# Ledger of designs, part 33: VH-VL binders against S-adenosyl-L-methionine-dependent tRNA 4-demethylwyosine synthase (TYW1)

Target 1, 149 residues: S-adenosyl-L-methionine-dependent tRNA 4-demethylwyosine synthase (TYW1), of Arabidopsis thaliana (Mouse-ear cress) (q8rxn5r50to198)
Amino acid sequence: GKIFFISQTGTAKALAQRLHELCASNDIAFDIVDPHSYEPEDLPKETLVLFIASTWDGGKPPKNGEFLVNWLGESAEDFRVGSLLLSDCKFAVFGVGSRAYGESYNAVAKELSSRMIGLGGLEMIPVGEGDVDDGELDRAFQDWCDGVI
Short names: E, the ipSAE of ESMFold2; O, the ipSAE of ESMFold2 at other seeds; V2, 0.75 times the mean of E and O plus 0.25 times the DockQ between their complexes.

## First folded at step 20 (VH-VL; framework fv_nivolumab)

Design r16f (from r13f with heavy chain W104Y F105W; at its last look DockQ between E and O 0.94; V2 from the best seeds 0.00; counts 0 for: pae O 4.0 > 2)
Fold by ESMFold2, look of step 20:
Structure r16f (fold): chain C 149 residues (1-149), chain A 121 residues (1-121), chain B 107 residues (1-107)
Amino acid sequence: as target 1 above (149 residues)
Amino acid sequence: QVQLVESGGGVVQPGRSLRLDCKASGFTFSRYWMHWVRQAPGKGLEWVALISYDGSYKYYADSVKGRFTISRDNSKNTLFLQMNSLRAEDTAVYYCAKRSPYKYWSGFDYWGQGTLVTVSS
Amino acid sequence: EIVLTQSPATLSLSPGERATLSCRASQSVSDYLAWYQQKPGQAPRLLIYDASNRATGIPARFSGSGSGTDFTLTISSLEPEDFAVYYCQQYDNTPLTFGQGTKVEIK
């Protein structure tokens, strides 16, 4: 399995590390992956993928995830590729965002889920929606983790 | 077993409208981009339109653009073609077609048996 | 729009003979080319995808070759059921297009 973090300030990365530790304590092996160094064309080979993704300025992905997110978007809109490319892949997404941004709240996580589904991925649970401003981020994350495991 | 069943064809005067339905079974319809292809009597195949799995992307042949609308209802496993301002040159058997199940789109592996639309005065 | 030109328009052969059908594209379609068989009153049947891959259930006597602009469908030894019309179809770009067909008929 792979845990991808898409992080600007390190919050999503820290949550990915915490998820990795929870999985390891349950004898579930995952690799933590920085998508900046990941070849997106390897994604069809993955069978289990977890995303921890923050949303940055204007609803945009943090820089380390920009290429992967753009690749997913382009692929999902290409009739030759969608909608079976990721049909062997289960996934789940947790978003780190802020309701202060209104419509951009967790936009990257929602886009990731939409694109993974459009490429044939099997969503294990609904997108987890974390809010850094409401004091419940850790509870939302833990609930999401419980659903994944 | 994959099945695609077209309906709604008939004889109609130029300038009128028809709606074609294609009912799907035997596969997860909501995962597949779907297509309409037509064939005039005694002629070759002509691609008409495609629609993405969720209906968010649609593309049309120039010959039908602005007159035909492709749509789908995933809760009913049904593909639609609304044909407005019909012309004599729209006379054809209309097929709905499903892409192959391979990870990359690789041709149409299943077709319906077609429904005949005749546009004549 | 990518135009596919098939030749010959009609191929008159006997059972047991080799059939060679040509499809030329007006611009490169890479290997995004399919071949279909169609008999009267029936929907098309997929034979070959990605220029050279045989679809499920298609007999080994059917083979495809080519890339870019020039493609060939070969039937190594014609059976009675192989007399039909054959279409090539590109899926490199929209609009998707078909060749005009080659009729393989019994001599």
Scores: ipSAE 0.329, ipTM 0.746, lowest interface PAE 3.6, mean pLDDT 90
Fold by ESMFold2 at other seeds, look of step 20:
Structure r16f (fold): chain C 149 residues (1-149), chain A 121 residues (1-121), chain B 107 residues (1-107)
Amino acid sequence: as target 1 above (149 residues)
Amino acid sequence: QVQLVESGGGVVQPGRSLRLDCKASGFTFSRYWMHWVRQAPGKGLEWVALISYDGSYKYYADSVKGRFTISRDNSKNTLFLQMNSLRAEDTAVYYCAKRSPYKYWSGFDYWGQGTLVTVSS
Amino acid sequence: EIVLTQSPATLSLSPGERATLSCRASQSVSDYLAWYQQKPGQAPRLLIYDASNRATGIPARFSGSGSGTDFTLTISSLEPEDFAVYYCQQYDNTPLTFGQGTKVEIK
């Protein structure tokens, strides 16, 4: 399995590391992956992926995830790829955002979920929605982790 | 046991409207981009339109653009073709077609039986 | 749009003979080409996809070849059930287009 972090300030990366430790404690092996170093064309080979993704300025992904997010969007809109490319892949997404962004709140996580579903991925649980400004981020993350384990 | 069943064909005067339905079963309809293809009597095949799995993308042949609307209801496993401003040249058997189940598009592996639309005075 | 031209329009042959059907595209479609068989009163049946791959359940006597602009469907030894109309179809670009068909008929 793979845990992707899409992070600018390190919050999503730290949460990914905590998830990795929890999985290891339950004998579930995952690799933590910086999508900057990941070739998106390899994603159809994955059978289980977890995303921890922050939303950055203007509702955009942090730079380390930009290429992967764009690749997903372009693939989901290509009639030749269709909705079956990721049909062997289970996934879940946790978003790190701020309600101060209004409609852009956790936009990256919501886009990731939409695109993974559009390519045939099997969503394990609803998108987890974390807010860095409301003091409930750790509880939201813990609840989401309980759902994926 | 994939099945596609078209309905709604009939005889209609030029300038009128008709809606075709295609009821799907035996596969996860909401995961497939769907197509309409038509065949005029004694003629070859003509692709008409496509719609993405969630309905967010639609594309039409130039011959029907602006007159036909493709749509779908995933909760009812049904594909639609609304045909407005019908012309004599729209007379054809209309097929609903499903792409291959492979991860990449590889042709239309299942077709409905077709429904005949005749546009004449 | 991409025009597909099939030749010959009609191919009159006997059972056991080899059939060779041609499809020429107005511009390169790479390998994004399918072949279909259609019998009277029936919907088309997929034979070949990606220029040369047989669809599931298609007998080995059917083969496809070519790339770019020139494609061939070959039926190595015609059987009685093979007398039908054959269409090529490109999916390189929208609008998707079909050739006009080649009718394979019994001599």
Scores: ipSAE 0.244, ipTM 0.697, lowest interface PAE 4.0, mean pLDDT 89
ESMFold2 (binder alone), look of step 20: mean pLDDT 93; pTM 0.946

## First folded at step 21 (VH-VL; framework fv_nivolumab)

Design r17a (from r16a with heavy chain Y102D; at its last look DockQ between E and O 0.93; V2 from the best seeds 0.60)
Fold by ESMFold2, look of step 21:
Structure r17a (fold): chain C 149 residues (1-149), chain A 121 residues (1-121), chain B 107 residues (1-107)
Amino acid sequence: as target 1 above (149 residues)
Amino acid sequence: QVQLVESGGGVVQPGRSLRLDCKASGFTFSRYWMHWVRQAPGKGLEWVALISYDGSYKYYADSVKGRFTISRDNSKNTLFLQMNSLRAEDTAVYYCAKRSPDKYFSGFDYWGQGTLVTVSS
Amino acid sequence: EIVLTQSPATLSLSPGERATLSCRASQSVSDYLAWYQQKPGQAPRLLIYDASNRATGIPARFSGSGSGTDFTLTISSLEPEDFAVYYCQQYDNTPLTFGQGTKVEIK
């Protein structure tokens, strides 16, 4: 499987590392992937993908994930790709956001989930919604991890 | 068994409207982008329109843009084509068509038997 | 819009002969090209996709080749059921377009 982190300030990356450790302790092998170094054309080959994604300024993805997120959006709207591309792929998404962004709260995570579903992906559990400002991010993340594992 | 059954064709005067239905079965309709293709009597095939799996994206041939509307109801496994301001050149057999189940579009693997629309005075 | 030009318009051959049908695109469509067979009163039948792959249930006598702008459908030895009209179709970009057809008829 693969764990993608999409991170501006390092919070999503740190959570991805923590998830990786939890998976290893349960004998589940994952690679941690920085999406800037990942070829999006390889995504149809993946059978299990976990995203930990932060939302930044204006509801946009951090730079390291911008290409992958844009690729997913373009693919989901392309008739040649359509809704069958990721039909063999299970996935889950945890969002790192702030309610101070209002309507943009965890927008990237919600977009990722929508795009993965639109390409035929099998969502394992609902999008996890973390808030960096409410003191409950750690608990939200742990609950999401328990549901994934 | 995959089946596509068109209905709603008939003879109408220019300027009138018709709605075509395509009832689908034997596959998960709500996962598939769907298409309409037409063929004038004795002529070749002409692609008409497509609609995404959830109806959020639509594209039309220039010859019908602004007059035809493609839509779908996934709860009824039905594809629609609303044809307004019909012209003589819209006379054709209309087929609904399904893409293959491959990860990428690989042609139309199933077609209905078609419904004839005749536009004449 | 990508124009597909098929040649010849009509191909008159006997059973057992080899049929060679051409499709030329006005711009590159990479390998995003399909071939269909259509008999009178019937819907089209998918033969070849991605220029060279046979669709499920299509006999080995049908083969496709080419890429870019020049494509060929070959029927290695015509059988009686192969006399029909053949269309190429591109799906590189919208609008999807078909060639005008090649009719394969009994000489």
Scores: ipSAE 0.511, ipTM 0.807, lowest interface PAE 2.0, mean pLDDT 91
Fold by ESMFold2 at other seeds, look of step 21:
Structure r17a (fold): chain C 149 residues (1-149), chain A 121 residues (1-121), chain B 107 residues (1-107)
Amino acid sequence: as target 1 above (149 residues)
Amino acid sequence: QVQLVESGGGVVQPGRSLRLDCKASGFTFSRYWMHWVRQAPGKGLEWVALISYDGSYKYYADSVKGRFTISRDNSKNTLFLQMNSLRAEDTAVYYCAKRSPDKYFSGFDYWGQGTLVTVSS
Amino acid sequence: EIVLTQSPATLSLSPGERATLSCRASQSVSDYLAWYQQKPGQAPRLLIYDASNRATGIPARFSGSGSGTDFTLTISSLEPEDFAVYYCQQYDNTPLTFGQGTKVEIK
């Protein structure tokens, strides 16, 4: 399995590290991955993918995830790629955002989920929505982790 | 087990409209981009239109663009082709076609039996 | 629009003979090329995809080759059920297009 962090300020990366540790303590092997160094065309080979993604100003993905997010969007809208590309892949997404962004709240996480579904991925649980401003991020993340494991 | 069944064909005068239905079963219809292909009597195959799995993207052959509309209702496992301003050259057997289940588009592995549309005065 | 030109238009052969059908594209379609068989009153049947891969359940006597602009369907030893019309089809780009067909008929 792979855990991708898409992080601007390090919060999503830290949460990905916590998830990786939790999986390891349950004998579930995952690689933690910076998508900057990941070739998106390898994604169809994955059978289990977890995303921890922050949303930044204007609903944009942090730079380290931009190429992967764009690739997913282009693939989901390409008739030749199809909606079956990721049909062997289970996934889950946790978003790190702020309700101060309004409609852009966790936009990257929601986009990731939509694109993964559009490519045939099997969503394990609903998108987890963390808010850095409400004091409940850690609880939301733990609840999401419990659902994944 | 995969089955595609077209209906709605018939004889109609030029300038009139028809709607074709394609009922799907035996596969998860809502995961598949779907296509219409037609064949004039005694002639070869002509691709007509495609629609994405959720209906958000559509593309048409130039010969039908502006006159035909492809659509789908995933809750009823049904693909549609609304044909307006019909012309004699639209006379054909119309097939709905399903892409193969491979990760990438690899041809049309299942076709319906076709429904005949005849446009004549 | 990518035009596919099939040759010959008609191929008259006897059972047991080798059939060689050609499809030429007006521009490169890479390997995004399929072959179909169609008998009178029936829908087309997928034989070959991605230029050279046999579809599920297709007998080994059918093989495809080529890439780019030049493609070939070979039937190594014709069976009585193989006398039909054959179409190539590209899916490199929209609009998807078919060749005009090659009729394989009994001599």
Scores: ipSAE 0.466, ipTM 0.778, lowest interface PAE 2.0, mean pLDDT 91
ESMFold2 (binder alone), look of step 21: mean pLDDT 93; pTM 0.945

Design r17b (from r16a with heavy chain Y102D, light chain D92Y; at its last look DockQ between E and O 0.96; V2 from the best seeds 0.00; counts 0 for: pae O 3.1 > 2)
Fold by ESMFold2 at other seeds, look of step 21:
Structure r17b (fold): chain C 149 residues (1-149), chain A 121 residues (1-121), chain B 107 residues (1-107)
Amino acid sequence: as target 1 above (149 residues)
Amino acid sequence: QVQLVESGGGVVQPGRSLRLDCKASGFTFSRYWMHWVRQAPGKGLEWVALISYDGSYKYYADSVKGRFTISRDNSKNTLFLQMNSLRAEDTAVYYCAKRSPDKYFSGFDYWGQGTLVTVSS
Amino acid sequence: EIVLTQSPATLSLSPGERATLSCRASQSVSDYLAWYQQKPGQAPRLLIYDASNRATGIPARFSGSGSGTDFTLTISSLEPEDFAVYYCQQYYNTPLTFGQGTKVEIK
C-alpha cells in the first residue's frame, strides 16, 4: 500500500508518519510517498492508497501535491481515460483543514475523494475531516485511522 | 447481459423537438461515460455526443451543438438526448453506445438496437 | 475535427479471398483507432481496437495494422458472414469521428 501526504507546513506529513507507525504496529506495511516525486501514471497500478491532504490558501493543494491533484482533475475530464482507470484501487482520504476557510474547508481532500471515485476507485470510509483550529484534530485523525485499519 | 434499449423515435416536423431515452441494464451504468451515435438512412455513422459518468462533462458534434442536450439519470439507469430545432438532416437511426470496460477507452462494445427519427414536412 | 477516409468505397470479392481495407486520417491519431462491422438492420460490432487488438470473440481472420495516419483492416479469408460494411473510428480527440465506410460485397 501507499500513504501520500500533501502538506504545506508539515502537519499532513506528520499525520502520515503517525498513520505509518500505527499500520506497522498492526503488521500492515505501507510506504510513505511524497507525491512530488511520484509518477501519477503509476496510480492505476496501486491496489491500496491512503491520502493525508491539507488545503491551502484559496482551496488549493500544497505544492508537493499540485501535480498529482491536477493530473486527477485532467484525467476526470478526459473521455479516453474514463471512469474505470482506478477500478482495482481501494482508497481513503483524511483532510487537514480549517473551518475558517468556509467553503474551502478541506477542499483538497474532498476533491481527491471525488476524483478517485470518478476514476473508479473504491472508497473504504468517508473522507475524514480534520480542523486545525478546533482542538480536535488528533481525535478526528485517530477515529479515521481506526476506521481504515 | 448488457442491454441498451432506445425509445422515443418517430416522425416530427422541422423545428420541433423530440426526446430520446436509452434504458441500460447489465452493467454499472453510473461508472460509464455514454455516447449517442446516429446513422442517416443509407449513410455512414456519425458520432453525436458524449456525457461523463456523473453528467458533469458533455461534448457535442458541431452539427448538433446548441440544439441537442445529452443528459442522464443514474438512479434510473437512463441516458437521454433532447433534440430541439430539428432539421431534415437530423433524420437518422439513433444509437446509444457503451465504451468497453477497459481502463482506457477501447471502442464501443455494446450498442442499442437504435430508434428512428424522421424529420419531414 | 479529424477526417477519416476509407478506401475503397466498395470491395467486391468471393468467399475465401483476402480483403484489405484502408483508413487514412487527416492527422495522426497515434494508435487510437477502432474498426467496426455492420450488417443491414443491425448495430455496429466492434472488431479491432487500438489499431491492432482484436475485440473479445472476434475470429483470428480479422487483423488490424497501422499507426499514425495509415491503417489497414485485413480479413485473411472471407467467410459468408463477413460480407458487410466496415467503419474505422478514431478516438484520439473529440469529436469522435468515423470513416465513410467500405462495403464488402459478394462478387
Scores: ipSAE 0.387, ipTM 0.777, lowest interface PAE 3.1, mean pLDDT 90
Fold by ESMFold2, look of step 21:
Structure r17b (fold): chain C 149 residues (1-149), chain A 121 residues (1-121), chain B 107 residues (1-107)
Amino acid sequence: as target 1 above (149 residues)
Amino acid sequence: QVQLVESGGGVVQPGRSLRLDCKASGFTFSRYWMHWVRQAPGKGLEWVALISYDGSYKYYADSVKGRFTISRDNSKNTLFLQMNSLRAEDTAVYYCAKRSPDKYFSGFDYWGQGTLVTVSS
Amino acid sequence: EIVLTQSPATLSLSPGERATLSCRASQSVSDYLAWYQQKPGQAPRLLIYDASNRATGIPARFSGSGSGTDFTLTISSLEPEDFAVYYCQQYYNTPLTFGQGTKVEIK
């Protein structure tokens, strides 16, 4: 499996490292992946993908995830790719955001989920919604982790 | 087994409207982009339109653009074609067609039996 | 729009003979080309996809070749059930387009 972190401030990366440790403790092998170093055309080979993604700048993805997010969007609009490309892939998404941003709250995580579903991916659980301002981020993340494991 | 069943064809005067339905079964309809293809009597095949799995993307042949609307209801496993401002040249058997289950589009592996639309005064 | 031109329009052959059907595209379609068979009163049947791959359940006597702009469907030894109309279809770009058909008839 792969754990992708999409991070503006490093919080998503830290949570990805925590998830990796939890998976290893349960004998589930994952690679932590910075998406800027990942070739998106390899994604159809994946059977299990986890995303931890932050949202800043009014809903924009952090730079390290920009290419992957754009590739997913373009693929979802291509009739030759269609909705079967990721049909062998299970996924889950946890968002790191702030309700202080209103409509942009966890926009990147919601877009990732939408694109993965549109390409045929099987969403294991609903998008996890973390809020850095509510004091409940770690609890929300642990609950989400329990759901994916 | 995959089945596609078209209905709603008939004889109609030019300028009138018809709606075609295609009822799908035997596959996860809500995951597939769907297509309409038509064939005028004694003539070849003409692709008409496609719609994405959730209905958010639609594309039309130039011959029908602005007059036909493709749509779907995934809760009823049904594909639709609303045909307005019908012309004599729209006379054809209309097929709904499903793409193959490969990760990339690899042709239409299942077709309905077709429904005949005749536009004549 | 990518135009597909099939030749010949009609191919009159006897059972056991080899049929060679041509499809030429107005621009490159890479290998994104399918072939269909259609008998009177029936929907088309997918024979070949991606220029050269037989669809599931298609007899080995059917083969496809070519890439880019020039494509061929070959039926190595015609059976009585093979007398039908054959269409090529590109899926390189929208709008999707079909050739006008080649009728393979017994004579």
Scores: ipSAE 0.555, ipTM 0.815, lowest interface PAE 1.6, mean pLDDT 91
ESMFold2 (binder alone), look of step 21: mean pLDDT 93; pTM 0.948

Design r17c (from r16a with heavy chain Y53W Y102D, light chain Y32W; at its last look DockQ between E and O 0.75; V2 from the best seeds 0.54)
Fold by ESMFold2 at other seeds, look of step 21:
Structure r17c (fold): chain C 149 residues (1-149), chain A 121 residues (1-121), chain B 107 residues (1-107)
Amino acid sequence: as target 1 above (149 residues)
Amino acid sequence: QVQLVESGGGVVQPGRSLRLDCKASGFTFSRYWMHWVRQAPGKGLEWVALISWDGSYKYYADSVKGRFTISRDNSKNTLFLQMNSLRAEDTAVYYCAKRSPDKYFSGFDYWGQGTLVTVSS
Amino acid sequence: EIVLTQSPATLSLSPGERATLSCRASQSVSDWLAWYQQKPGQAPRLLIYDASNRATGIPARFSGSGSGTDFTLTISSLEPEDFAVYYCQQYDNTPLTFGQGTKVEIK
């Protein structure tokens, strides 16, 4: 499997490292992937993908994930790709955001989920919604991890 | 076994409206982008419109844009084409068509039998 | 939109002969091209996709070649059921377009 982190300030990357360690302690092997260095055209070959994604100001993806997020959006609206591209892929998404931004709260994580579903992916559990400002980020993350594992 | 069955064709006067239905079975209709293609009598094939799996994206040939509306009801496995302001040039057999099941579009592997729409006064 | 021009318009041949059908695109469509066969009163039948891949159940006498703007459908030895109209179709971008057809008829 692959764990993608989409991170501006490093929080999502740190959570991805925690998830990787948790999976390893349960004898589940994953690769941690920086999407900046990942070829999106390889995504149809993946069977299990986990995303940990933060939302930057204005609902924008952090720089390291910008190409992958844009590629997913373009692919979901491309008739040649259709809704069958990721039909062999299970996925889950955990978002790192802040409710202070209203409609932009975890926008990147919600977009990722929507695009993965539109391309045929099987969502394992609902989008995990972490809030960096409410003191409960670690609890929300742990709950999400419990659902994934 | 994949089946596509068009219905709703007939004879209609110019300026009138007609709705075509395409009932699908034998595949997971709700995951497939669907298309309408038409063929005027004695003429070649003309692509008409497409609709995404969930209906959120639609695209039309210029010859029908603004007059035709493609839609779908995934709970009934049915594709629709609403044809308004019909013209003599719209006279054709109308086919619904299914893309291949490959991860990328690889042609229309199944077509309906077609339904004839005749627009004449 | 991308225009596909088929040649010849009509190809008169006998059973057992080799048929070569051409499709030329007004701009590159890479490999995103299909070929269909259509008999009177029937829906089109997919023969070739992605320029050169035979669809399921299509006999080996049908082959496709080409890339970019210049494509060929070859029927190595015509059988009686092969006398029909053939269309090429591009799916590089919307609107999807078909060639005008090549009729293969008995000489």
Scores: ipSAE 0.553, ipTM 0.822, lowest interface PAE 1.7, mean pLDDT 91
Fold by ESMFold2, look of step 21:
Structure r17c (fold): chain C 149 residues (1-149), chain A 121 residues (1-121), chain B 107 residues (1-107)
Amino acid sequence: as target 1 above (149 residues)
Amino acid sequence: QVQLVESGGGVVQPGRSLRLDCKASGFTFSRYWMHWVRQAPGKGLEWVALISWDGSYKYYADSVKGRFTISRDNSKNTLFLQMNSLRAEDTAVYYCAKRSPDKYFSGFDYWGQGTLVTVSS
Amino acid sequence: EIVLTQSPATLSLSPGERATLSCRASQSVSDWLAWYQQKPGQAPRLLIYDASNRATGIPARFSGSGSGTDFTLTISSLEPEDFAVYYCQQYDNTPLTFGQGTKVEIK
């Protein structure tokens, strides 16, 4: 499986490292991946994908994940790929956001989930919604992790 | 096995409307982008329209744009073609077509038997 | 719109002969081209996809080749059931388009 972190300030990356350690302690092997170095055309080959994604100003993805997020959006609207591209892929998404952004709260995580579903992916659990400002981020993340495992 | 059954064809006067249905079975209809293709008597094949798996994206041939509407009801495994302002040149056998099950579009692997629409005075 | 031009319009041959059908695209469609067979009163049947791959259940005497703009369907030795109309179809861009057809008829 793969764990992708989409991170501006490092918070999502740190959570991805925690998830990796938790999976290893449960004998579940994952590769932790920076999407900046990942070729999106390889995504149809993946069978299990976990995303930890933060939302940047204006609801935009952090730079390291921008190409992958855009590729997913374009693919979901392409009749040649349609809804069967990721039909062998299970996934889950945890969002790192702040309610201070209002309607952009966790927008990237929600978009990722929508696009993965539109391309045929099987969502394992609902999008996890973390808030860096409410003091509950660690609890929300742990609850999400418990649901994934 | 995969089955596509068109219905709703018939004889109609120019300017009138018809709705075609395509009932699908034997596959997970809600995951497939679906298409309509037509063939005028004695002529070749003409692609008409497509619709995405959830109905959010639709595309039409220029010859029917503004007059025809493709739609679907995934709870009933049914694809629709609403044909308004019909013209003599819309006379054709209308086929419902399913793309191949591959991750990328690789042709239409299943077709219905078609339903004939005749537009005449 | 990508125009597909098939040649010849009609191919008159005897059983056992080799048939070669051409399809030329007005612009590159890479490998995104299919071939169909259609007999009178029937829906088309998929023969070849992605320029060269035989669809399930299609006999080995059917083969496809080419890429870009120039594509060929070959029937190595015609059987009686192969006398039909053949269409090429591109799926590179919308609108999806078909060639006008090549009729393979008995001489």
Scores: ipSAE 0.525, ipTM 0.805, lowest interface PAE 1.8, mean pLDDT 91
ESMFold2 (binder alone), look of step 21: mean pLDDT 92; pTM 0.943
ESMFold2, look of step 22: ipSAE 0.459; ipTM 0.765
ESMFold2 (binder alone), look of step 22: mean pLDDT 93; pTM 0.946
ESMFold2 at other seeds, look of step 22: ipSAE 0.485; ipTM 0.787

